# Ledger of designs, part 3: VHH binders against Chlorophyllide a oxygenase, chloroplastic (CAO)

Target 1, 101 residues: Chlorophyllide a oxygenase, chloroplastic (CAO), of Arabidopsis thaliana (Mouse-ear cress) (q9mba1r221to321)
Amino acid sequence: WYPVAFTADLKHDTMVPIECFEQPWVIFRGEDGKPGCVRNTCAHRACPLDLGTVNEGRIQCPYHGWEYSTDGECKKMPSTKLLKVKIKSLPCLEQEGMIWI

## First folded at step 1 (VHH)

Design s04 (framework vhh_7sr4_2)
Fold by ESMFold2-Fast, scan of step 1:
Structure s04 (fold): chain B 101 residues (1-101), chain A 118 residues (1-118)
Amino acid sequence: as target 1 above (101 residues)
Amino acid sequence: EVKLVESGGGLVQPGGSLRLSCAASGFTFSDYAMGWYRQTPGKQRDLVADISSGGSTKYGDSVKGRFTISRDNTKNTVYLQMNSLKPEDTAVYYCAAYDLYSGEWDYWGQGTQVTVSS
């Protein structure tokens, strides 16, 4: 486990970008208030997700509205009904005033 | 440049089995959803099975329980294990990769013929 952010910096509709394991990640809260950590890259256009928004526990890509839950599953995908798309996520733990991955 | 190369097709008797392979190159395979489609002459391509980057699978109703899709990210290969083959499974089978830029299935292999006949 590695500490990557302060609990106080992660509000219900904010996100915290980090770099870990030589890759970009972003941390945000799900609807249950628990933190999650996903690749900071939208599957559509490979754009950074930290340029988007967090709404109702999902992180939304700024360019085409693709939405991801804290486990990395794409929950809203405008162009097709046939695929389940998932971006990589890391185990995420909140304790002792810190977010850990 | 994305390239998909299918292999493993052939002629088989009803009730037989075949394993199709699709070798991928030109992209980071582990980040992409992969699928198998099939087409008979004069018909549109039908989804046989797909597998997400995270390993979640989905099957067409006509093949569920008989076919299994899998992937090996170390070998950049997706597989389709076909069991209990029926004459109606006769088709050209295409490997496909999901294009992250368009959000659609845009990359296709050349296809491999599967013929099930007595």
Scores: ipSAE 0.000, ipTM 0.113, lowest interface PAE 14.1, mean pLDDT 77

Design s05 (framework vhh_7sr4_2)
Fold by ESMFold2-Fast, scan of step 1:
Structure s05 (fold): chain B 101 residues (1-101), chain A 117 residues (1-117)
Amino acid sequence: as target 1 above (101 residues)
Amino acid sequence: EVKLVESGGGLVQPGGSLRLSCAASGSIFSDYAMGWYRQTPGKQRDLVADIYSGGDTKYGDSVKGRFTISRDNTKNTVYLQMNSLKPEDTAVYYCARGEYYDWLDYWGQGTQVTVSS
């Protein structure tokens, strides 16, 4: 487990981009308030997700509005793609004032 | 590298049945949705059926009640059970999957289904 952010810095509808394992990740809170960590790359055209927004517990890609939950599952595709897509996610712990992955 | 290989196509009489299989390799199968699409000459590809990672399914209007999509995550395979086949079901059937890093429409090579007396 690695400490990657202070609990206080991961506020409602905010995100914390990190570099870990030589890959970009982004940390945000789901609708239940628990932190999640997903690959900082939209499945559609590899657009960085940290350029987007967090709204209602989902991170939104800035290009076409694809939305991902904290487990990496794509929950909304405005272009109505029929295939369900996941991006990689990592387990997150919130303890001792820090977020760990 | 993701590869999708279809099998099970062939010639069948109207009212008959066929089971198509799509074997997937190159990544963790259970994390992704799988779908079947079909194409007749001069037409766009139509959705036949899709199955999401959680097991939810969706069918094209022309096949509802006749076709069933299923998946076996232990075998990295998706299936299409086709019953009560009609001449209008004649098409090349394609397996497809979404890729998590790059949005690539991973498509198989297609398998021919011909319904004819």
Scores: ipSAE 0.000, ipTM 0.128, lowest interface PAE 12.6, mean pLDDT 77

Design s06 (framework vhh_7sr4_2)
Fold by ESMFold2-Fast, scan of step 1:
Structure s06 (fold): chain B 101 residues (1-101), chain A 117 residues (1-117)
Amino acid sequence: as target 1 above (101 residues)
Amino acid sequence: EVKLVESGGGLVQPGGSLRLSCAASGFTFSSYWMGWYRQTPGKQRDLVADITSGGSTKYGDSVKGRFTISRDNTKNTVYLQMNSLKPEDTAVYYCAKDSYFGDFDYWGQGTQVTVSS
């Protein structure tokens, strides 16, 4: 486990981009309020997700509106319904004012 | 070594049914999305159905309502139940394993399905 963000910096509909394991990741909260960590790359054209928004527990890609849950599953694809996508996610732990992965 | 072995293909009359099976080995099956694709000679491979590690399913428009994808994690097997088969369903059907990044990175050898009278 490594500390990667302060709990206070990860508020409702906020995200924190990090680099860990030589890959970009982004941390955000699900609808249950628990932190999740997913690859900071939208599967649709590899857009960085940290340029987007967090809404209703999902992170949304800024270019085509693809939405991902904290487990990395794509939950909404406004421009297509055939692609089913899951990006990599890491376990997150929130403890002692810090978020760990 | 990842291995995917399809079975259950064959010749069937229009309106008939077939169940395809894909036996997986060499990876933690329960952790990966699995899918079925099909290919007709001279055309690109297209998505028939997929299933997430959590069991959520998605279908191509041409098969929705007729085909059902399922998985059995105790047997490391993914299935495709094909009902109300049409001549247009004639193709080689491929089992596929997701790469964890939303693209399928490993494919089986395929099984032929022919729908003809």
Scores: ipSAE 0.000, ipTM 0.123, lowest interface PAE 15.0, mean pLDDT 78

Design s07 (framework vhh_7sr4_2)
Fold by ESMFold2-Fast, scan of step 1:
Structure s07 (fold): chain B 101 residues (1-101), chain A 119 residues (1-119)
Amino acid sequence: as target 1 above (101 residues)
Amino acid sequence: EVKLVESGGGLVQPGGSLRLSCAASGFIFSDYDMGWYRQTPGKQRDLVADISSGGSTKYGDSVKGRFTISRDNTKNTVYLQMNSLKPEDTAVYYCAAHYGDYEWDFDYWGQGTQVTVSS
């Protein structure tokens, strides 16, 4: 496990981009308040997700509004038929005032 | 609805050529990466060739220099030109579509087209 962010910096509408394991990742909270860590890359055209927003526990891509849950599953595709798409995610642990992956 | 329809398979002698086509409908073709996979009975599907939405290509080691993948976004079609065919190229060839670098399990697959190369 590596500490990657402070719990105080991660609110329900906040995201924290990090670089770990030679890849870009972004951390955000699901509707249950638990942190999740997903690849900072939308499956549609590899757009960075940290340029988007967090809405109702999902991170939304700024290009076409694709939305991902904390486990990396694509939950909404406003401009396209919904496909079963999943981006990489890492286990997250919130402990001792910090978020670990 | 999304549909991928392969064509162009058949029986050919070693050293021969075939061109496979995959006609796509029901999605914005130019936004998808397209690929060809092949499968022999009892084995997993192997990557033959990929072409990204931007046109970059990748090939499986066994087909490099013999096969060429291409796409025509105007016709919503991806092609596989197969040259210098060998008996070990005998398989069912599948067309697949995915977004970006989605981990190897594609969302859309065609039904497959049989390619048989005479021993």
Scores: ipSAE 0.000, ipTM 0.128, lowest interface PAE 12.8, mean pLDDT 78

Design s08 (framework vhh_7sr4_2)
Fold by ESMFold2-Fast, scan of step 1:
Structure s08 (fold): chain B 101 residues (1-101), chain A 120 residues (1-120)
Amino acid sequence: as target 1 above (101 residues)
Amino acid sequence: EVKLVESGGGLVQPGGSLRLSCAASGSTFSSYAMGWYRQTPGKQRDLVADIDSGGSTKYGDSVKGRFTISRDNTKNTVYLQMNSLKPEDTAVYYCARVEYTYDTGSYDYWGQGTQVTVSS
């Protein structure tokens, strides 16, 4: 487990990009308020997700609006059939005022 | 409902240039990724270039630096500017509306194709 962000920096509609294990990741809160960590890359054209927004517990890609939950599963693909798409996610824990992965 | 019509193909000498156009109708053009593919007889279609709704582009390795894809959302048209053409660029070029860019087999619509022949 490594500390990667402060609890106070992660609000319900914000995100924290980090680089860990030589890969880009982004941390955000799910609808249950718990933090999650997913690959900072949309499956649709590898767009960085940290350029998008967090809406109702999902991170939204800025280009086509693809939405991902904290476990990396794509939950919404606007104007198209929903495919079963999942980006990588890491275990995430909130403890002692910090977020750990 | 959705139709894609290619134009601009033809015969050109090596080192020449051509500009392909693809006119789209019957859909919300600006919200979709558009792409150009090419096919030679007996082979699968290969990606030449694509452009998403935000203007981000991707090119096949064999055409980088020579071809440029662009779009005009007011005219519902996507273009492929082809420079420094080589005999190996000879193929039928297809316009496609790209539903899932990471899954090239999931195209929504294809045009009829336009022949490009590079020969001396």
Scores: ipSAE 0.000, ipTM 0.117, lowest interface PAE 12.3, mean pLDDT 77

Design s09 (framework vhh_7sr4_2)
Fold by ESMFold2-Fast, scan of step 1:
Structure s09 (fold): chain B 101 residues (1-101), chain A 120 residues (1-120)
Amino acid sequence: as target 1 above (101 residues)
Amino acid sequence: EVKLVESGGGLVQPGGSLRLSCAASGFTFSTYYMGWYRQTPGKQRDLVADITSGGDTKYGDSVKGRFTISRDNTKNTVYLQMNSLKPEDTAVYYCATEDYYEDFGEYDYWGQGTQVTVSS
């Protein structure tokens, strides 16, 4: 487990980009308030997610507005058809004032 | 279903300004990428400027500092403000967006184009 952020710095609408295991990741909170860690890349056109926003517990891609939950599942697409798309996610833990992955 | 209609093109003298508009319909505009491209006779279309659903903008090297892309999600419209126009900016300007289809993949939608001519 690596400490990657302070609990106080990760609010409901903030995100923390990190590099770990030679890959880009981003940390944000779900609607349940629990932190999650997903690949910092949108499945559509591989756009970085940390350039986007966190809204209602989902991270939104700045390119096309695709939304991902903390488990990496795509929950909203602008298209009329929702595809079963999932990006990689890491176990994420909040303990002793720190966020760990 | 998706429709893009450009307007605002015309003839202008070097150093002048024009504002292009693209009226979009048939999709949830605020969640889509919007771009402006241009094409001169005998060449392929080149990116002029784009704006993501998150508001991030990108410009072609030849227009950076002179052109500004913006969007109005309440009017379903994307704009291109063109300042300090040069003869080299003469082209047909196209509005574009992208979507994804399960069986087809990524698909680009294009408007009909609007002519911009910079000449005395």
Scores: ipSAE 0.012, ipTM 0.251, lowest interface PAE 9.0, mean pLDDT 82

Design s10 (framework vhh_7sr4_2)
Fold by ESMFold2-Fast, scan of step 1:
Structure s10 (fold): chain B 101 residues (1-101), chain A 119 residues (1-119)
Amino acid sequence: as target 1 above (101 residues)
Amino acid sequence: EVKLVESGGGLVQPGGSLRLSCAASGFTFSSNAMGWYRQTPGKQRDLVADIYTGGSTKYGDSVKGRFTISRDNTKNTVYLQMNSLKPEDTAVYYCAAWGSDYLESYDYWGQGTQVTVSS
């Protein structure tokens, strides 16, 4: 477990981009308030997710509006029939005022 | 299989301009975010600029207002227009491709091109 963000900096609608394991990741809160960490790239056209928004506990891709939950599952595809699509995610722990992955 | 080839580096005087190009092959260029990173010997690579498939961009703080990243999906090429160059911009510049599928993320790196800003 590595500390990657302060608890106070991660609000319900904010996100924190990080680099870990030589890959870009983004941290955001799910609808349950718990932090999650997903690859900072949308499965559709590889758009980085940190230019998007967090809405109702999902991170939304700024290019085509695909929405992902904290476990990396795609939950909404506005212009495409919804398929089983998942981007990579890492376990997150919130402890001692910090968020860890 | 996957190949990123940088070009356009060289020696320029402070205040000069340079345009870098990165020709990509072996993957679906239009489905990948592209970026430029730079490195000096003994240091880690730092973000210069990223460009997303939709054309949105992100810049490192030291280059905002001076550098412009762009892409041409028809030519499978990403560009970096570098203006008002400073000695501190001296580095090896690397082209990178970022992508993901429904199972994982991936990245590719070029071999780098030297940019030297010296009087």
Scores: ipSAE 0.000, ipTM 0.154, lowest interface PAE 12.6, mean pLDDT 79

Design s11 (framework vhh_7sr4_2)
Fold by ESMFold2-Fast, scan of step 1:
Structure s11 (fold): chain B 101 residues (1-101), chain A 119 residues (1-119)
Amino acid sequence: as target 1 above (101 residues)
Amino acid sequence: EVKLVESGGGLVQPGGSLRLSCAASGRIFSDYAMGWYRQTPGKQRDLVADITSGGSTKYGDSVKGRFTISRDNTKNTVYLQMNSLKPEDTAVYYCAKYSSGWYEGFDYWGQGTQVTVSS
């Protein structure tokens, strides 16, 4: 486990991009308030998700509004019929005032 | 309140190089990501390269190893160095600035610059 962010910096609608394991990841909070870490890449055209927003516990891609939960599941596709799509995610732990992956 | 002005496009021979520049004007915060996209006739815009405020870069598979994106936050400018150009790289290239974080995202696009690779 590596510390990657302070808990105080990760608010309900904030995201923190990080580089880990030679891959881009982004950290945000789910509806349950718990942190999650997903690959910083939308399945639709590989857009970086850290360019988007966090709304109601989901990270939204800035191109076409595809939304992902903290486990990497795509929960909304405004411009297409919803297909079962999942991006990679890492376990997150919030402890000692920090977010760990 | 942001306008993007692109330069550096043109006609080049296969194997040649071009350097594109995108100068942003208006109020800019260095926490925004910047990118280059391209569009060929009859196709959708595809990501060429982007760079986050922190300097992380991403490249489209067809340009990896040939193109390099960089930024100068003091000048609010993003660059695309294009080497070993191929006829398949012929497209209109667009500079884009994306919002990140919790603010409503407004993407700003440049007017595009034509790159033509032909002998």
Scores: ipSAE 0.000, ipTM 0.102, lowest interface PAE 17.8, mean pLDDT 74

Design s12 (framework vhh_7sr4_2)
Fold by ESMFold2-Fast, scan of step 1:
Structure s12 (fold): chain B 101 residues (1-101), chain A 118 residues (1-118)
Amino acid sequence: as target 1 above (101 residues)
Amino acid sequence: EVKLVESGGGLVQPGGSLRLSCAASGFTFDDYAMGWYRQTPGKQRDLVADIWSGGSTKYGDSVKGRFTISRDNTKNTVYLQMNSLKPEDTAVYYCARTYESGYLLDYWGQGTQVTVSS
């Protein structure tokens, strides 16, 4: 486990981009308030997710509004039928004032 | 079933050119948009160019005016013509299929290496 962010920096509507294992990741909170860590890459056109927003526990791609939960599953594709799409996610813990992956 | 096979990568000097090809099989090619993406170690994959079934194109800002994407629906192939290559263009280039609406990248090729070195 690596410490990657302070709990105080991760609010309900914020996100923290990190680089780990030579890959970009982004940390955000789910609807249950628990942190999650997903690849900082939208499945649609590989757009960085950290350029988007966090709404109701989902990270939203700024490109076409695709929304992902903390486990990496795509939960919303505006203006089209939802397809089963998943981006990579890492186990994430919040302990001792820090977020760990 | 669905296969995307890239070719045409290699080593070129700055200012040179390369043409990448992606041969698609296992689906009705005309019904899908196709794209080229690139990735360097430690970085995420970025859009280089895409082309919709109707011929509409989009380019990444760093390649606009230098690269041209095209498709040949009779050969089930998408191409990327790369001109005025720079060292910053060094990356693995991936072919990808997306739905005509542009909302899903569901199949990727294995990638082809492009190295621009003096």
Scores: ipSAE 0.000, ipTM 0.105, lowest interface PAE 14.8, mean pLDDT 78

Design u01 (framework vhh_surovatamig_d1)
Fold by ESMFold2-Fast, scan of step 1:
Structure u01 (fold): chain B 101 residues (1-101), chain A 120 residues (1-120)
Amino acid sequence: as target 1 above (101 residues)
Amino acid sequence: EVQLVESGGGLVQPGGSLRLSCAASGFTFSSYWMSWVRQAPGKGLEWVATIKQDGSEKDYVDSVKGRFTISRDNAKKSLYLQMNSLRAEDTAVYYCARDLGYYDEWFDYRGQGTLVTVSS
């Protein structure tokens, strides 16, 4: 486990981009208030997710509006077709004033 | 029948410019996002640029930002790619593609392509 952020820096509707394991990741809180860590890359055209927003516990890609939960599952995409699509996520733990992955 | 026909490719020296065009037919062009994708010799397909139905949103792969400009003319059912400050690594066959926006089905149709060669 690596400490990557202070718990106080991750507010309800914000995100923190980090680099770990030689890849970009972004940390945000789910609707349950618990932190999650997903690849900082939208499945559609590899758009960086940290340029988007966090709303109702989901991170939204600014490109097409695709939304991801803290486990990396795509929960919404603008269209009539829904696919089971998932971006990589890391186990995330909040402990001793810090967020660990 | 859905058809996409590219034109405008050719040989150009490094630092030069080219404008690619794509003529679309057989579907409601104004209802789709459209993209340019390319394939360099011996490489896989690479997405280059995308434009929203009404032209209000555009995006580019990092290597072409500031050099390429995507645009469309819905009345003429045409897609364009203005390529400036061309580099040897831009050498590829360029395809016009209809964009579905789905993870597994980004593009459902593309044209035959137009070859762009950047060399001296």
Scores: ipSAE 0.000, ipTM 0.137, lowest interface PAE 11.1, mean pLDDT 79

Design u02 (framework vhh_surovatamig_d1)
Fold by ESMFold2-Fast, scan of step 1:
Structure u02 (fold): chain B 101 residues (1-101), chain A 119 residues (1-119)
Amino acid sequence: as target 1 above (101 residues)
Amino acid sequence: EVQLVESGGGLVQPGGSLRLSCAASGFTFSDYWMSWVRQAPGKGLEWVATISQDGSEKDYVDSVKGRFTISRDNAKKSLYLQMNSLRAEDTAVYYCAKEYYGSDLFDYRGQGTLVTVSS
């Protein structure tokens, strides 16, 4: 486990971008308030998710509005028929005032 | 049992062309978006192209736009990738993927077909 962010910096509607293993990731909270860590790249257009928003426990891509849950599963695709899409996610733990992956 | 079998790879000179094929079985092919994904020697998986169920929507990674064309034949349960103006940087094992998940390639990929671009 690696410490990657402070608990206090991760609000219900914010996100924290990080780099781990030479790859971009973004941390955000699900509906249950627990942190999750997903690849900072939308599956459709490879756009950074940290340029988007967090809405009801999902991170939304700014270009096409695709929404991802904390496990990386795509839950909404506005203007497109929903297909089974999932981006990479890492195990995430909140402990001792820090977020760990 | 989902099964994908790629073919059509080989050795080709820079500027040459190859056509890759993927034969699908074990699922209703016409219900799924299909993708081509590649892995160059010593590098990670890279998404190359995606096609919608009916073929009306297609997307490509920037480095292959204008050179590669993805297509499908739902009656034959086959996916294709026409590769033109090949470059040394296109050297990779190419995989056909059902339900591609961003940068991840899960259990439903095929064994792959090797494309080597060398003079």
Scores: ipSAE 0.000, ipTM 0.157, lowest interface PAE 11.7, mean pLDDT 77

Design u03 (framework vhh_surovatamig_d1)
Fold by ESMFold2-Fast, scan of step 1:
Structure u03 (fold): chain B 101 residues (1-101), chain A 120 residues (1-120)
Amino acid sequence: as target 1 above (101 residues)
Amino acid sequence: EVQLVESGGGLVQPGGSLRLSCAASGFTFSSYAMSWVRQAPGKGLEWVATISYDGSEKDYVDSVKGRFTISRDNAKKSLYLQMNSLRAEDTAVYYCARGDWYSEYAFDYRGQGTLVTVSS
């Protein structure tokens, strides 16, 4: 486990982009208030998610409106057909004032 | 039993080229997207490239776009990575991995790895 952010910097509507495993990731809180870490790229066209928003425990792609939960599962697509889509997520732990992955 | 066996790593000078191969067995290779991931000394694991099950779609990390080419041969159950214009920062152990970022089984199997050293 590596410390990647302070708990105080991760609010209900904020996100923290990080580099880990030489790959971009973004940390945000789910509806349950627990932190999660997902790859910083939308499955559709690899758009960076950290340019988007966190709304009701989901991170939303700025161009396509696709929404992801903290486990990387796509929960909303504005398109007429919802495909089973999941982006990579990392185990994430909040302890002692820090977020760890 | 799923097996992925990488080969083709070695020592090359900056600007050189190398071709990595991965032999797959124990699963229906043609049904899975495949990826290359790498780990540089003292660094974490980095995704490098992905190829769709039929070879029609390919994605790369920005630092290798235009230099690396991922390909596959479903009849031979083999995955390849052609690496051109190699740089010191490409030095890493390269792993063949089953899956991609988008599937539920993302990178669920990786091989033993093959070492690529780029130095003068």
Scores: ipSAE 0.000, ipTM 0.125, lowest interface PAE 12.9, mean pLDDT 78

Design u04 (framework vhh_surovatamig_d1)
Fold by ESMFold2-Fast, scan of step 1:
Structure u04 (fold): chain B 101 residues (1-101), chain A 119 residues (1-119)
Amino acid sequence: as target 1 above (101 residues)
Amino acid sequence: EVQLVESGGGLVQPGGSLRLSCAASGFTFSNYWMSWVRQAPGKGLEWVATINQDGSEKDYVDSVKGRFTISRDNAKKSLYLQMNSLRAEDTAVYYCATDSYELGYFDYRGQGTLVTVSS
């Protein structure tokens, strides 16, 4: 495990971008309040997700509104049927005032 | 019925090249943006490259910029991906997919073609 953020910096509607394992990631809280860590890139045209918003426990791509849960599953694609689209996610642990991946 | 059929995958050594092809049918191919997406073993789906209707606009994921080239031939209803300087990290099943708001992003995908980069 690697410490990547303070719990106080991760509110229900905020996100924390990080670089780890030579890749960009973003940390946000799911609907259950637990932190998750997903690849900082939308499956659609690699748009950075940290430029978007957190909406109801999902991170929303600013380009076309695609929404991802903390496990990296695409849960909403405006104007289309959902396919099983998933971006990479890392195990995430909140302990002793810090978030670990 | 929309159909996409990929081909051209195989085993290649690091630093090698492969050219993937996709044959499209059942829709007006020339009217739609097209993409290549991939899924590495044990990982999620990753977008690789997109091309617009006439080939004048192309986008790539950062890890393949300068190594991969997307192209299309509307008369043949075909999409291509030229892959150069292949790395172990490029090992994945590659899918041809529609990439338009009208048809849905990646809603129509083929069976995929396996690319393995190994010595």
Scores: ipSAE 0.006, ipTM 0.163, lowest interface PAE 10.3, mean pLDDT 79

Design u05 (framework vhh_surovatamig_d1)
Fold by ESMFold2-Fast, scan of step 1:
Structure u05 (fold): chain B 101 residues (1-101), chain A 119 residues (1-119)
Amino acid sequence: as target 1 above (101 residues)
Amino acid sequence: EVQLVESGGGLVQPGGSLRLSCAASGFTFSSYYMSWVRQAPGKGLEWVATIKEDGSEKDYVDSVKGRFTISRDNAKKSLYLQMNSLRAEDTAVYYCARESWGYDSLDYRGQGTLVTVSS
């Protein structure tokens, strides 16, 4: 496990971009308050997700409006609900005041 | 009635090439961004590439940059995906998709064409 953030710095509407394993990732909280870590790249046009927002436990792409859950599943697309899109995610652990991946 | 019909899929060995085509009808093709998306067996849909209405802007998922080229012919109302240096992980059903007017989101896709990369 690799420590990446303090528990107190990750709020329910906050995101923390990190670079780990030579790839960009972003950490945010799901609706249940548990942290998750997903690739910092929207599946649509490879837009960085850390430029967007966290809303109701999902991270939203700023240019496309697509929303991803903490496991990397696309849960909302503004113009279509038939597509199932997934981006990479890493296991995430919150312990001893730190967030680990 | 919006229709998108893909063709060009098939079986190819690793390192090979394929060219996918998509014939569009029922809308003003030249007024829409178009995309290719794919679905590997047992996996979700993955966006692959997007092209602007006039072909001036193109975007790709990192795993295909330098290997795939998206293009369009507005006079023929056709979208293409040239796939080079194919890898086993490129095995998927490939779908032609239209972006919504005024949005960066997809509203229609075709029935798909199967690409199998195997030796």
Scores: ipSAE 0.000, ipTM 0.163, lowest interface PAE 12.5, mean pLDDT 79

